# VHH binders against Glucokinase (glk): the designs that were tried, part 18

Target 1, 317 residues: Glucokinase (glk), of Thermotoga maritima (q9x1i0)
Amino acid sequence: MPKLKLIGVDLGGTTFSVGLVSEDGKILKKVTRDTLVENGKEDVIRRIAETILEVSDGEEAPYVGIGSPGSIDRENGIVRFSPNFPDWHNVPLTDELAKRTGKKVFLENDANAFVLGEKWFGAGRGHDHIVALTLGTGIGGGVVTHGYLLTGRDGIGAELGHVVVEPNGPMCNCGTRGCLEAVASATAIRRFLREGYKKYHSSLVYKLAGSPEKADAKHLFDAARQGDRFALMIRDRVVDALARAVAGYIHIFNPEIVIIGGGISRAGEILFGPLREKVVDYIMPSFVGTYEVVASPLVEDAGILGAASIIKERIGG
Below, E stands for the ipSAE of ESMFold2; O stands for the ipSAE of OpenDDE; V2 stands for 0.75 times the mean of E and O plus 0.25 times the DockQ between their complexes.

## First folded at step 5 (VHH; from k03 with K104D; framework vhh_ozoralizumab_d1)

Design k15 (at its last look DockQ between E and O 0.73; V2 from the best seeds 0.00; counts 0 for: pae O 4.9 > 2)
Fold by ESMFold2, look of step 5:
Structure k15 (fold): chain B 317 residues (1-317), chain A 122 residues (1-122)
Amino acid sequence: as target 1 above (317 residues)
Amino acid sequence: EVQLVESGGGLVQPGGSLRLSCAASGFTFSEYAMYWVRQAPGKGLEWVSEISGSGGDTKYPDSVKGRFTISRDNAKNTLYLQMNSLRPEDTAVYYCAREPSWGDYGSEYDVRGQGTLVTVSS
């Protein structure tokens, strides 16, 4: 008997991707297009719909899950607004796509979709209490508690990247100061590397990158693995910020597992080893041994699998 | 300057074989995962295969699994795609791509070349 196939849409400001996904989380087909937000919302919606139909041609795939940046009314399938889509104001995205595709469409915020992807397809499988972070340009987060996505009163809960970890620390783009995102994101790392060039221009980070403008998290962690002192200094700051935040999540949510994804998670043990050690410094003794901190196994697939998992959450329970 | 130059495309009959190459320069090739993607007229950029920096891990969508093999020679900075049992549906321009920047959320492939046209017909 054929198994249900899922369609996941990873909607971004620069590109979007549509994937056909098996019930067990295998990507069977994936197509990517430029979002072309400048062409207007009708063009974006049309191109998403065309791509959904392209990916699912000849397949029994009646459901679509969409992970979208921005403020979401998940119950009604509406994108209220997003900095990525300046002309989008209360766009009934799921209804518009349903009309064009004949499919039932579900919408979730991209960070929440990430933790759902981990719950259904990733390191969160078999766990009812999950904290997940994605470390990219910004820091997104999501929480599953008692088996259910934590959304808060107004649907905007679990803004994990905006807990304050450095009083009087760097300004965050959210308008506050010292947020985890302002210290541990890819954007934050690039800023530290740019600011540090005058004093630390002989660091291996800049040799690997070729210039301070090109220096990024990959160069940082590659240099740190080779013992570069400046790289280790920045790595230690990032680790300490993450450890403070994660300790807070552990105290608040009592999770079985803390999953860290996004591009920075590719750093591996040069990041995760010190992080696991430092978290212990910030937690009450009663929490020792109650959690694991792991890298997401989904990495590049996380967007599509997160989006597809919305279907499983809304239909399958 | 990062460059990726695809070659090896051409006209082939259904059931035939073709080997694509991608010459890479301007970056440390072995440190990047690499991809093949393809684009048919009027369609988006379809994922075809992925290989880790070391060459030890490969992935394929079902549409090409068992027919296509991705490989790399890190000493020659070259990526390959062996395509067997070709079908008319495989007709497209094929591009190699390297993995996206770690902080480049929303971008999936770093496509730099002109691509190489594969036409399966006759």
Scores: ipSAE 0.529, ipTM 0.838, lowest interface PAE 2.4, mean pLDDT 91
Fold by OpenDDE, look of step 5:
Structure k15 (fold): chain B 317 residues (1-317), chain A 122 residues (1-122)
Amino acid sequence: as target 1 above (317 residues)
Amino acid sequence: EVQLVESGGGLVQPGGSLRLSCAASGFTFSEYAMYWVRQAPGKGLEWVSEISGSGGDTKYPDSVKGRFTISRDNAKNTLYLQMNSLRPEDTAVYYCAREPSWGDYGSEYDVRGQGTLVTVSS
C-alpha cells in the first residue's frame, strides 16, 4: 500500500504555499501563489482548493492541514478573524475547502502549526514538553505540555510574542509597550537599524546593506560576527529580550526543549550562544540543566511541515 | 542592487537536456541558499531545487529528483541547473531565486530574476 501522503497549506497574507509531504516529513512537492486578499475570500479559497488538487493530483492524500494566521476556531474549522485577512469574519475555511477538494481538512493557528511541526518533524521529536518560538516579521509561538497542544480556554493561548520584556520599550502592534515582538522581531530589528543610522552611520551593518533602508537582521548579525560594535549592541538587546522571555517560558512550562525558528534563527551561534548563556541569568537554579535551547531544523520548510503536522496531530500520527 | 539573471532556456524535445545558469550580483552569493523555481502557464510557483550557501546540501522534489541537478560556483557567483530527461510537464518559466530575507519564510521568493523559458515539446 502506498504510504499516506499529507497536504500542508501555509496560508499567509501575501502568499500561500501548498505542499505534498511524505509521512516522514519530506516535502515532495511545493507550490506557492499570491494570496490576493483583495480579490475576496471566495476567490482566495477557490485558488487554495485548486492548488490542493494540483499538488495532490495522482496522489493518495486524503487529508489537508492548514495553518492560518489570526483567531481560529480549531474545532469547527473557522477563521474568526485575521489581521492578514481583514474581510474574513467567521469564515468556515475547512468546510469550504472540503467541499471543493473532497478531502478532510484541519485548521490550526499558524503559531500552533509551527510547534506541531517541530513536534512531529523537527527538533521536538520525542519530546512531550515543548516551547517553540518563531522569530520572523513577528513573533509567534506554541506550547506542547504532556504531549498536548496548549490552546487555552478560547483556543488562542500561547501568544509568546506578546509578553512584556521591556516595560518602557517600543510600542507593539498589539498596543502594549515592550512586548517581545517589539524588541526581538525582524521588524523590530529593522526599526532599530533605521533609527540607529543617525548615530552609527559608519557601522558595518550599513556598509553590508548598502543603505539604512535595506538593513535587516541578516546584515546585523553578519556585522556582529565581524565585531561591529553597533551590531553587537543591537544583538545584545535582542538576546536580552529573548532571554527574559525564554526564562519566563521555562518557569511557566518547564519544557524539555525550547525551539527557536523563523528567519532570525538563521543567525546561528552569534545569536544562540549568548542567548543560552543569558537565559541562565534569569532562571531559578532549580531549572538549570532541565532544558535545551535549539534552533529549528525546519527553517524554510516550517510553514508547510507545520501545516502537514496538523494532520498527524488530529489523526494520531 | 541585487540582481539575478537567468539564461539557458529554450526549446527542447522530450528526453532532451538543458543547462540553466543564473548570474548573481549585488550580494554575497556564498552566504545565501539559492533556489530554482518554475511557473507553468496558469500555475503557481513550484519549487524545483535548493542548494545551501556552501553547496554542500541540495534538495529536490520528487517531480525532478534524479533528473535535475542544482550546483553553484561561488567564485563566479553563478547558480546552475542541469536538467536531463526533460518532459512536457517541465515546460515553464524557470527562475533563479535567493533565500528569503530574514523575517520571511521560504515560501516567498521575493528575490528572483526575470526567468528563462523552457519549452519541452515534440
Scores: ipSAE 0.021, ipTM 0.407, lowest interface PAE 4.9, mean pLDDT 92
ESMFold2 (binder alone), look of step 5: mean pLDDT 81; pTM 0.808

## First folded at step 7 (VHH; framework vhh_ozoralizumab_d1)

Design k16 (from k15 with E50R; at its last look DockQ between E and O 0.02; V2 from the best seeds 0.00; counts 0 for: pae O 6.4 > 2, placed apart)
Fold by ESMFold2, look of step 7:
Structure k16 (fold): chain B 317 residues (1-317), chain A 122 residues (1-122)
Amino acid sequence: as target 1 above (317 residues)
Amino acid sequence: EVQLVESGGGLVQPGGSLRLSCAASGFTFSEYAMYWVRQAPGKGLEWVSRISGSGGDTKYPDSVKGRFTISRDNAKNTLYLQMNSLRPEDTAVYYCAREPSWGDYGSEYDVRGQGTLVTVSS
């Protein structure tokens, strides 16, 4: 009997991708389409279903895992709502896709899918107590405790990006001030770089970017590696925010491993070195030596692998 | 303005070879991972190959592994795809595409060219 393949759907507001994945986490095929949310939910669902069938043609792949932004009723396979899909209200996504594909479909929130991807295919493999963050346009997070995804009473737990790390800090899109997301996301970094141009216009960051409008996290960390004072100042703010948040997660969850992914994690040791050092400043002594802080190994593959891992989580080992 | 311009497509027999080129301009080419993707009528953008900014890391799906080779010349701002042992199912429009910056994960490919048609037919 041939080994079963997994289908992972990484659903976004701009594009979605569907991947065919081996049981050990190798992406065998990936197809991407524009989501075209403006065409209505029926068109989006049809396009996802067609792409699932395209990717799995000729393969034994009876299961689909979907990572979706927004509020998810995972038991019933419903997307309650999402800012990415304004006209979606209690959409029975898994049922609609099952009808069109003949496959069994599982749904999870995209940040929770990320920690599951780390558990099954990434740095969390072999661990029962995992905290994971993805540092992108926003900050998503997820928690595995005692081997199980932490979901909370209403299935919306582990909003790790919205812990307050700067009480008088920047306004967050969630409506409060000083959230980790408002300080350490790619969006936050871009804002700091735009705001800083008036005072720090000679910084290497702006030379690398070509203009303040084009300056982003990559330019920040490239300049920081070269010793640029402004870049190091912003890097230090980001590191301090992350360290405060991570220390909180360590105290609350007692994890074996804290995994940081997303595009910003590509910064490497210019970010992670100072972060590991700074976390120690914010934890109780009893936690010293109980955890690791590591970069996600999944990087560009994280979305598809996270979605595929939903299957492994739901049908068991 | 950021531009990617593909060339080198054409009609080729099964078993034949083609080399595609992609000229990049308007950005610092060596800082970005690059892709080749392909699209047949009515289908999505199928991933064909990825190469890191430095050129040191390459990835392929099983359908082309061993037959296709991605490479780049950062001094010339040019991406290449060497396609060998071509099959009729490789018929598609081939695009070079740029991986988004570290903080721009709204789409899988933030810039792509207009494409070059490869037809594999006897």
Scores: ipSAE 0.624, ipTM 0.876, lowest interface PAE 1.9, mean pLDDT 92
Fold by OpenDDE, look of step 7:
Structure k16 (fold): chain B 317 residues (1-317), chain A 122 residues (1-122)
Amino acid sequence: as target 1 above (317 residues)
Amino acid sequence: EVQLVESGGGLVQPGGSLRLSCAASGFTFSEYAMYWVRQAPGKGLEWVSRISGSGGDTKYPDSVKGRFTISRDNAKNTLYLQMNSLRPEDTAVYYCAREPSWGDYGSEYDVRGQGTLVTVSS
């Protein structure tokens, strides 16, 4: 009998990806399509189902894991609400997909899916105490403690991007000033770069980008690598924010490993070097040496593998 | 008290235009994404636009895309909906609605105004 394969669905507001994944975490097939939320929830769900059937055609893949943004009822498979899907209110996503595909479907928040991906297929393998952050447009996170996914009373725990790291910092989309997401996300970086143009228009960041409107995290870190002072200043702010947050997580969760993924994590050592050093400044001495901070090795595969890992988590590996 | 008050509705001919306004009070307006939703006779609530708190992100269903434009003035605590190329099927009561806060999803569009009637007819 062929080995069991897993189906992972990485659901986003712009695109969704469906992958066929081997038991050991190899992506065998991958299809990415526009989400087209403007077509309505029924159409989106239909297309997801069709794509699931497409990638699994002729394969033994009875289970689907789906990582979704927003507030998720993971037990009942319901998307309660998601800003990315304006017309989704209490959508029984797992039931709808199961009905259409004949497969067993499991649902997790995308940040939780991320940490599960790390747990089963990424840097978290072999660890029972994991903190994971994804640094992209926003900042999401997940926590595994004692081998269990932290979900909280209502299944919405571990909103790691919404801890306050700058009390008088910028306004976050959540309505709170100074959240980590408002300082260390790709969105935040773009904002800093746009705001900084008046004073630092001669910075290499803008030369690389071509304009302040096009300036982003990639340009920032590229310029920082070359010693641009403005870029390094912004980098240092981002690092300080991350370090404060990570230090908090270390104090709270006492993790073995802190894994950072997402687009920002692609900056490499220009980010992680200073981050590792700065974290030590903010933690109690008793925690020194108890953890490691690493970049996610999953890179572009994090979404699919995270989603697929939901299956392993739910059925016992 | 949280309050939303819509205005600007009325009778318009097919192909015409209307601009709706919504005055918000009782909460920090800029911290919330906002919606325009509509309810036609005998139908359920349908979202027709969403705008992020900052105004940097807008979304539309295909039914109104290219015709409707949502905007906001956070300094004035006001939400707007520019409706162009109106069609008879756009006839509905239009509501301004606040996006639910995180963790508070008990009801769909729990904070919305009294609505304003838009009638598109020749």
Scores: ipSAE 0.023, ipTM 0.312, lowest interface PAE 6.4, mean pLDDT 92
ESMFold2 (binder alone), look of step 7: mean pLDDT 82; pTM 0.824

Design k17 (from k15 with S101T S107K; at its last look DockQ between E and O 0.10; V2 from the best seeds 0.00; counts 0 for: pae E 16.3 > 2, placed apart)
Fold by ESMFold2, look of step 7:
Structure k17 (fold): chain B 317 residues (1-317), chain A 122 residues (1-122)
Amino acid sequence: as target 1 above (317 residues)
Amino acid sequence: EVQLVESGGGLVQPGGSLRLSCAASGFTFSEYAMYWVRQAPGKGLEWVSEISGSGGDTKYPDSVKGRFTISRDNAKNTLYLQMNSLRPEDTAVYYCAREPTWGDYGKEYDVRGQGTLVTVSS
């Protein structure tokens, strides 16, 4: 096969980014623009198309992959709806971009694009059985099994962040209690820290943050590294929640690798060391030694690389 | 004070080998993932390798996989990069980096040292 340069579009509610990506996952050019959703869908689509043409000027890059938040119809390239784009209803995004760019455009949900990025460019390379999580403001995830993306009947499968890990735990915004997202997300950590101030105001977390309102996951893990008791208590709760969820994914999918990305994964070994140990407590003996748990190598550019990987998935089949 | 001091660079012919070292101090070395990154003349930083805090998990881009090996000695607070089958395109200043702290996501790598120059030329 001829070597392809790929175009990846990371579509967000505040900004979008377009990258020109080599076949081995190097970002050769990158342009970021304000999305300006308030100007309407035609303006957003036009700005994306213009940026695609800018990034690919002088290059042989006939394909575009786009990762979008929200519910998508991947077969027809339609964004059905998204909370990030309130007036988008059944937007034929791939057709509109193809018309304006002359390129073949592929669409995928942003969480699924993340696991594809890991499969094609990240720690999932060489593996046919991958579970990936991104730990950010929410928890997204995706699954590759037997080399194929798991999408489910309606294209909404693999909502890994909504597995229940604490049966009577915190309310989740999805309307259920004790979801992984409600315990282990950056949002959940900020909530625990705000709620804990009354009892634990002497914790190093609040000294590092300067106030309970500013306390976040970074301050939590920095304090935990220094042995702060309250920080370690919250870290242990987060680790236990992740371990329970990961053990479930291991039992269901028998993965070769579990990849954890997103902002919280930058905590490093203060998170991953205990996590790897705790997962063993929750798995059947037959699974010991069958998997790895690793941090995602995809950092600032994970969105672009995930989007570009859609091309490799759809063309390579 | 966090310090990272790179050494082991030099001039080498194509196909040759070098072993880089990085002496770490001022932090609990074993608790941090570590990286090697490089900067070719006139270019930005390029990721070359990553190793977990325990040393059990390593990662490489395709451009160096099979030729470069990252390792660490947590008892000596030292990070290593064994580079084999060197090519002219490997010419760069090589830096070791600690995983970054939060609050500066515009910096993907916590580079603290001056680096060590590797030149691959006949």
Scores: ipSAE 0.000, ipTM 0.177, lowest interface PAE 16.3, mean pLDDT 89
Fold by OpenDDE, look of step 7:
Structure k17 (fold): chain B 317 residues (1-317), chain A 122 residues (1-122)
Amino acid sequence: as target 1 above (317 residues)
Amino acid sequence: EVQLVESGGGLVQPGGSLRLSCAASGFTFSEYAMYWVRQAPGKGLEWVSEISGSGGDTKYPDSVKGRFTISRDNAKNTLYLQMNSLRPEDTAVYYCAREPTWGDYGKEYDVRGQGTLVTVSS
């Protein structure tokens, strides 16, 4: 009998991706489509269902995992609210997709899906205590403790991007100043670069980018690698923020491994080297040596594999 | 301005071969992972290959694995896709795509060319 394949749906406001995944975490097929939120929830759900059927055509894939942004009722498969889907209020997404596809569908928040992806297919394999952060447009995270996904009382726990790391720092979208997301996200970095142009217009960052408007994290870290002082200054701020947050998570969750993914994680050692060193400055001595900080190996596959991993989490590995 | 221009598409018989090319300009080519994606009529964009910036790492879905080979020449700013043992189901518009800017890897297909049509038919 052919081994069961998994279907992962990475749902985003701009695009969604559907992947056929092998049991061992290989992406066999991947299809991406525009979400077209403006067409309404029914149309979006229909198209997701059609894409699921397309990807799974001729395959034994009875289960679907879907990672969604927003507030999720994971038990009932309901999207309660999502900023990216303004017309979605208490949408029974799993039931709707199940009706259309004939498959069993499981729903998780996309940040939780991320940590599950790491647990089953990524750097978290073999670990029961995992903290995972995704550094992209925003900062999301998930926590596994004692092998269990941390969800909290209402299933909205582990908002790791919204811990305050700079009390007088920049305003976060959540309304609080100094959140990790407001300092260490790609959005934050772009903001820093735009603001910094007035004083540091001669920086290599802007030469690489061509303009301050086009300057992003890639340019920042490229410049930092070359020893650009402005770039290193921003890098150090980002690293300090991350280190403070990670230290907090270490103190709270006592993880075996802290996994950092997302676009920013692609910076490599120019980010992770200093980060590992700085974390030690902020943790109690008793925690030294109890953890490792690593980059996610999943990279662009994190969405699909995270979604697919929901299945493994729900039905067993 | 970032530009990706695909070429090499055409009509081939089942079992035939094609080699696609993509000329890149307007960015440092070697610093980006590159992709081939395809879109069949009425279908979404399907990932068919990936290659790292250095060219050292390649990835394929099972649908094309063993048949397609992605490669790149960073000195020429060119991406290639060798397609062998073509099948009717491979019929699609093929796009060369760049990885997204850092911070949002979910947009890997945002930067792509106009595509080149590959038709596999007897």
Scores: ipSAE 0.010, ipTM 0.297, lowest interface PAE 7.9, mean pLDDT 92
ESMFold2 (binder alone), look of step 7: mean pLDDT 81; pTM 0.812

Design k18 (from k15 with E50Y; at its last look DockQ between E and O 0.01; V2 from the best seeds 0.00; counts 0 for: pae E 25.4 > 2, placed apart)
Fold by ESMFold2, look of step 7:
Structure k18 (fold): chain B 317 residues (1-317), chain A 122 residues (1-122)
Amino acid sequence: as target 1 above (317 residues)
Amino acid sequence: EVQLVESGGGLVQPGGSLRLSCAASGFTFSEYAMYWVRQAPGKGLEWVSYISGSGGDTKYPDSVKGRFTISRDNAKNTLYLQMNSLRPEDTAVYYCAREPSWGDYGSEYDVRGQGTLVTVSS
């Protein structure tokens, strides 16, 4: 019998990606398409199904895992609603894709898929107690406890990016103030850099970027490595916000490992060194030495690997 | 052993009609939703119809909607596909398939049988 391969679908509002993945986490094929949500949900589902069949052509791959933004009913494979798909109301996504592909399809929320990807393919291997964050345009995350994904009563638990870390801090798109996402996301960093230009226009950040409008997290961390005072000030704010959030997760979940991914995690030790130190300032002494804080090894591949890992989680590997 | 035996394929002119049959055995036919899928030369599988176990719910992709009709006779354990207004792009090997059992890893798609060839040309 041919070895089985996994199909992971990373569904986003702008693009979706489909990957053929070996059981040990190697991406063998990858196809990315525009989602084209404006064409309607039937078109999106059809295009995903066509791409699944394209990627798996000639392969023994009977299972599909899908990471989707939004609120999901994972038991029934339904997307209840999603901020990226305004006309999606109780869409039976797994049934619709199964009909079109002839494959068994599993659905999970995209942030939860990320922590599953770390559990099965990333830095979470061999751990039963995992907290994972992805620091991108927004902040997503998930929790594995006792070896199983934490989902909450309604399947919407572990909104890690929306813990409040600055009570009087910036407005968050969720409607509250001072969420981790509002301080430590790539979006938050760009806003701090745009707002700071008038006072700090001599900062190396702006020379590296070429303009305040182009300044982003990469320029921030590059300048911080060179000792730029404004860059270090923003880096310190981001680190403090992350440390407060992570300390909270440590106290609540007692994790073996806290994994931080997304584009910002590529900053390396200019971010992680101070973060590890600052976390110690915010935890009870009994937690010192009980956890690690690490960068995700999965970065570019995290979406597809997370989606593929849903299969391993649901059928036990 | 679960068996699905397809028949009714053949050579037909564009605009013509064919009726495919699938004889099912080795399982309780009425408990499973059924599919027709097709594979054109050098291409992957394309789903072309779905019918619920009772026969009360049918679905079709846009490529065949209005031209193909799936049906079943649960008393005879037989699945059908009526194909009308056939086009050259409908040329493929057609397979019937049952709905996979949820949690049934690896074996559900090897019950499709050998298929029946439909060629639409000239």
Scores: ipSAE 0.000, ipTM 0.087, lowest interface PAE 25.4, mean pLDDT 87
Fold by OpenDDE, look of step 7:
Structure k18 (fold): chain B 317 residues (1-317), chain A 122 residues (1-122)
Amino acid sequence: as target 1 above (317 residues)
Amino acid sequence: EVQLVESGGGLVQPGGSLRLSCAASGFTFSEYAMYWVRQAPGKGLEWVSYISGSGGDTKYPDSVKGRFTISRDNAKNTLYLQMNSLRPEDTAVYYCAREPSWGDYGSEYDVRGQGTLVTVSS
C-alpha cells in the first residue's frame, strides 16, 4: 500500500495554498490561488475544496490540515473570527470542507500550525519543548510544552508577538504600546525606515531601496552587512526587542529550542548572531546553555508543512 | 570579489580521516554563517555541517553527526571540516558555502567554491 500522504492548506486573506505532502514532510504538489474573500465565504470554501481534490487526485490522502488566521475553535473546526475574512463568523470550516471533499479535516490557528510544522518537519523535530516565532508582516508564535501544543483556556494562547518589550515604544495594532510586533516585524521596520529618512537620508538603506517608501527589511539588513551605521542602529533595536521577548519565553517555557521563521528570519547571521548573544544578557544564569535559537529551515514551505503537520498532531504522527 | 577556495580532499580508505579547509575572501567572514555541502555523483547538494558566524553554534545532519566537525578561524578567514570514520557513501565533491543572502535563504548556495573531491574507497 502506498504510504499515506497529507494535505496541507495554508489559508490567507490574499492567497491560499494547498499542498500534497509525504509522510516525511516532502511537498509533492502545491497549488496557490487567490483567496478572493470578496466573493463570499461560500465561494472561498468551494474553491478550497476543489483545490484539495485537485491536489489529491489519484492519491491516498484522507486527511486535511488547515492553518487559518484569526480566532479558531480547533476542537470543533470553527473559524470564530478573522480580520482577513470579514464575513466569516462562526464558520464551520472543517465540516464544510469535509462535506465537499469526503476527507477528515483539522483546523488550527496559523501560528500554532507554524510551531507544529517545526515540531514534525522542521527544527523542532525530536524536541518536546519548543517556542516558535514567525517574523513577517506581524509576529506570531506557538509553544509546545511537554509535547503538547499550548492553546490556553479558550484556544487563543501563545500570542507571542504581543508581549511588551518597549513600554514607551510604538503603538501596536492591538492597541498596546511597545509590543514585540510593533518593534520587530517587517511592518515595524518599514515604519522605522520611513521615519528615519529625515535624519539619515544618506544611509545606504535608502540608496539600496531607491526611495524611503520602498525601503524594507531586506534593504536594512543588506546595508547593515555593509556596515551602515543607521542600518545597524535599527538592527540593534530589533535584536534587542527580540532578545527581551525570547528571554521572557525562555524564563516562562524553559524551551529546548527557540525557532524563528518568517521573512525577517531570512536576514541570517546578521540578525541571529547578535540575537543569540543578547539573549544571554536577559536570562537568568541557570538558563544559560539550556536552549538553542535557530532559524526555521522550512522557509517558504512553512505554511503548507505547518498545515500538514496538524494532521500528524491530531492522529498521532 | 567574494571567493571561497576549498582544499584537503583526496582518496581515503573506509574508516579514514580527512580535514578540509576553505579560504574565504572578499567579504566580512565573521558576519556570515558557513556551511559545508557536498554533492555525490548523481545526487543533489546536501548540507553536512553548519557553523554560526561567531562559531558558537554548530549543526549536523544525522548522516554525519558524531563523525564530522566543523570549525572556523575568523582571524584567518578559514573554515574547516574534520571528517572522521569516513564511509564510501561520503564520497562526493565538498563545497564550502556562505549563508544565503537575503531572500535566498533555504535555496541553493550561490556563494561556494569550486569544491574538493573526497573519495572513500577500499
Scores: ipSAE 0.005, ipTM 0.248, lowest interface PAE 10.1, mean pLDDT 91
ESMFold2 (binder alone), look of step 7: mean pLDDT 81; pTM 0.814

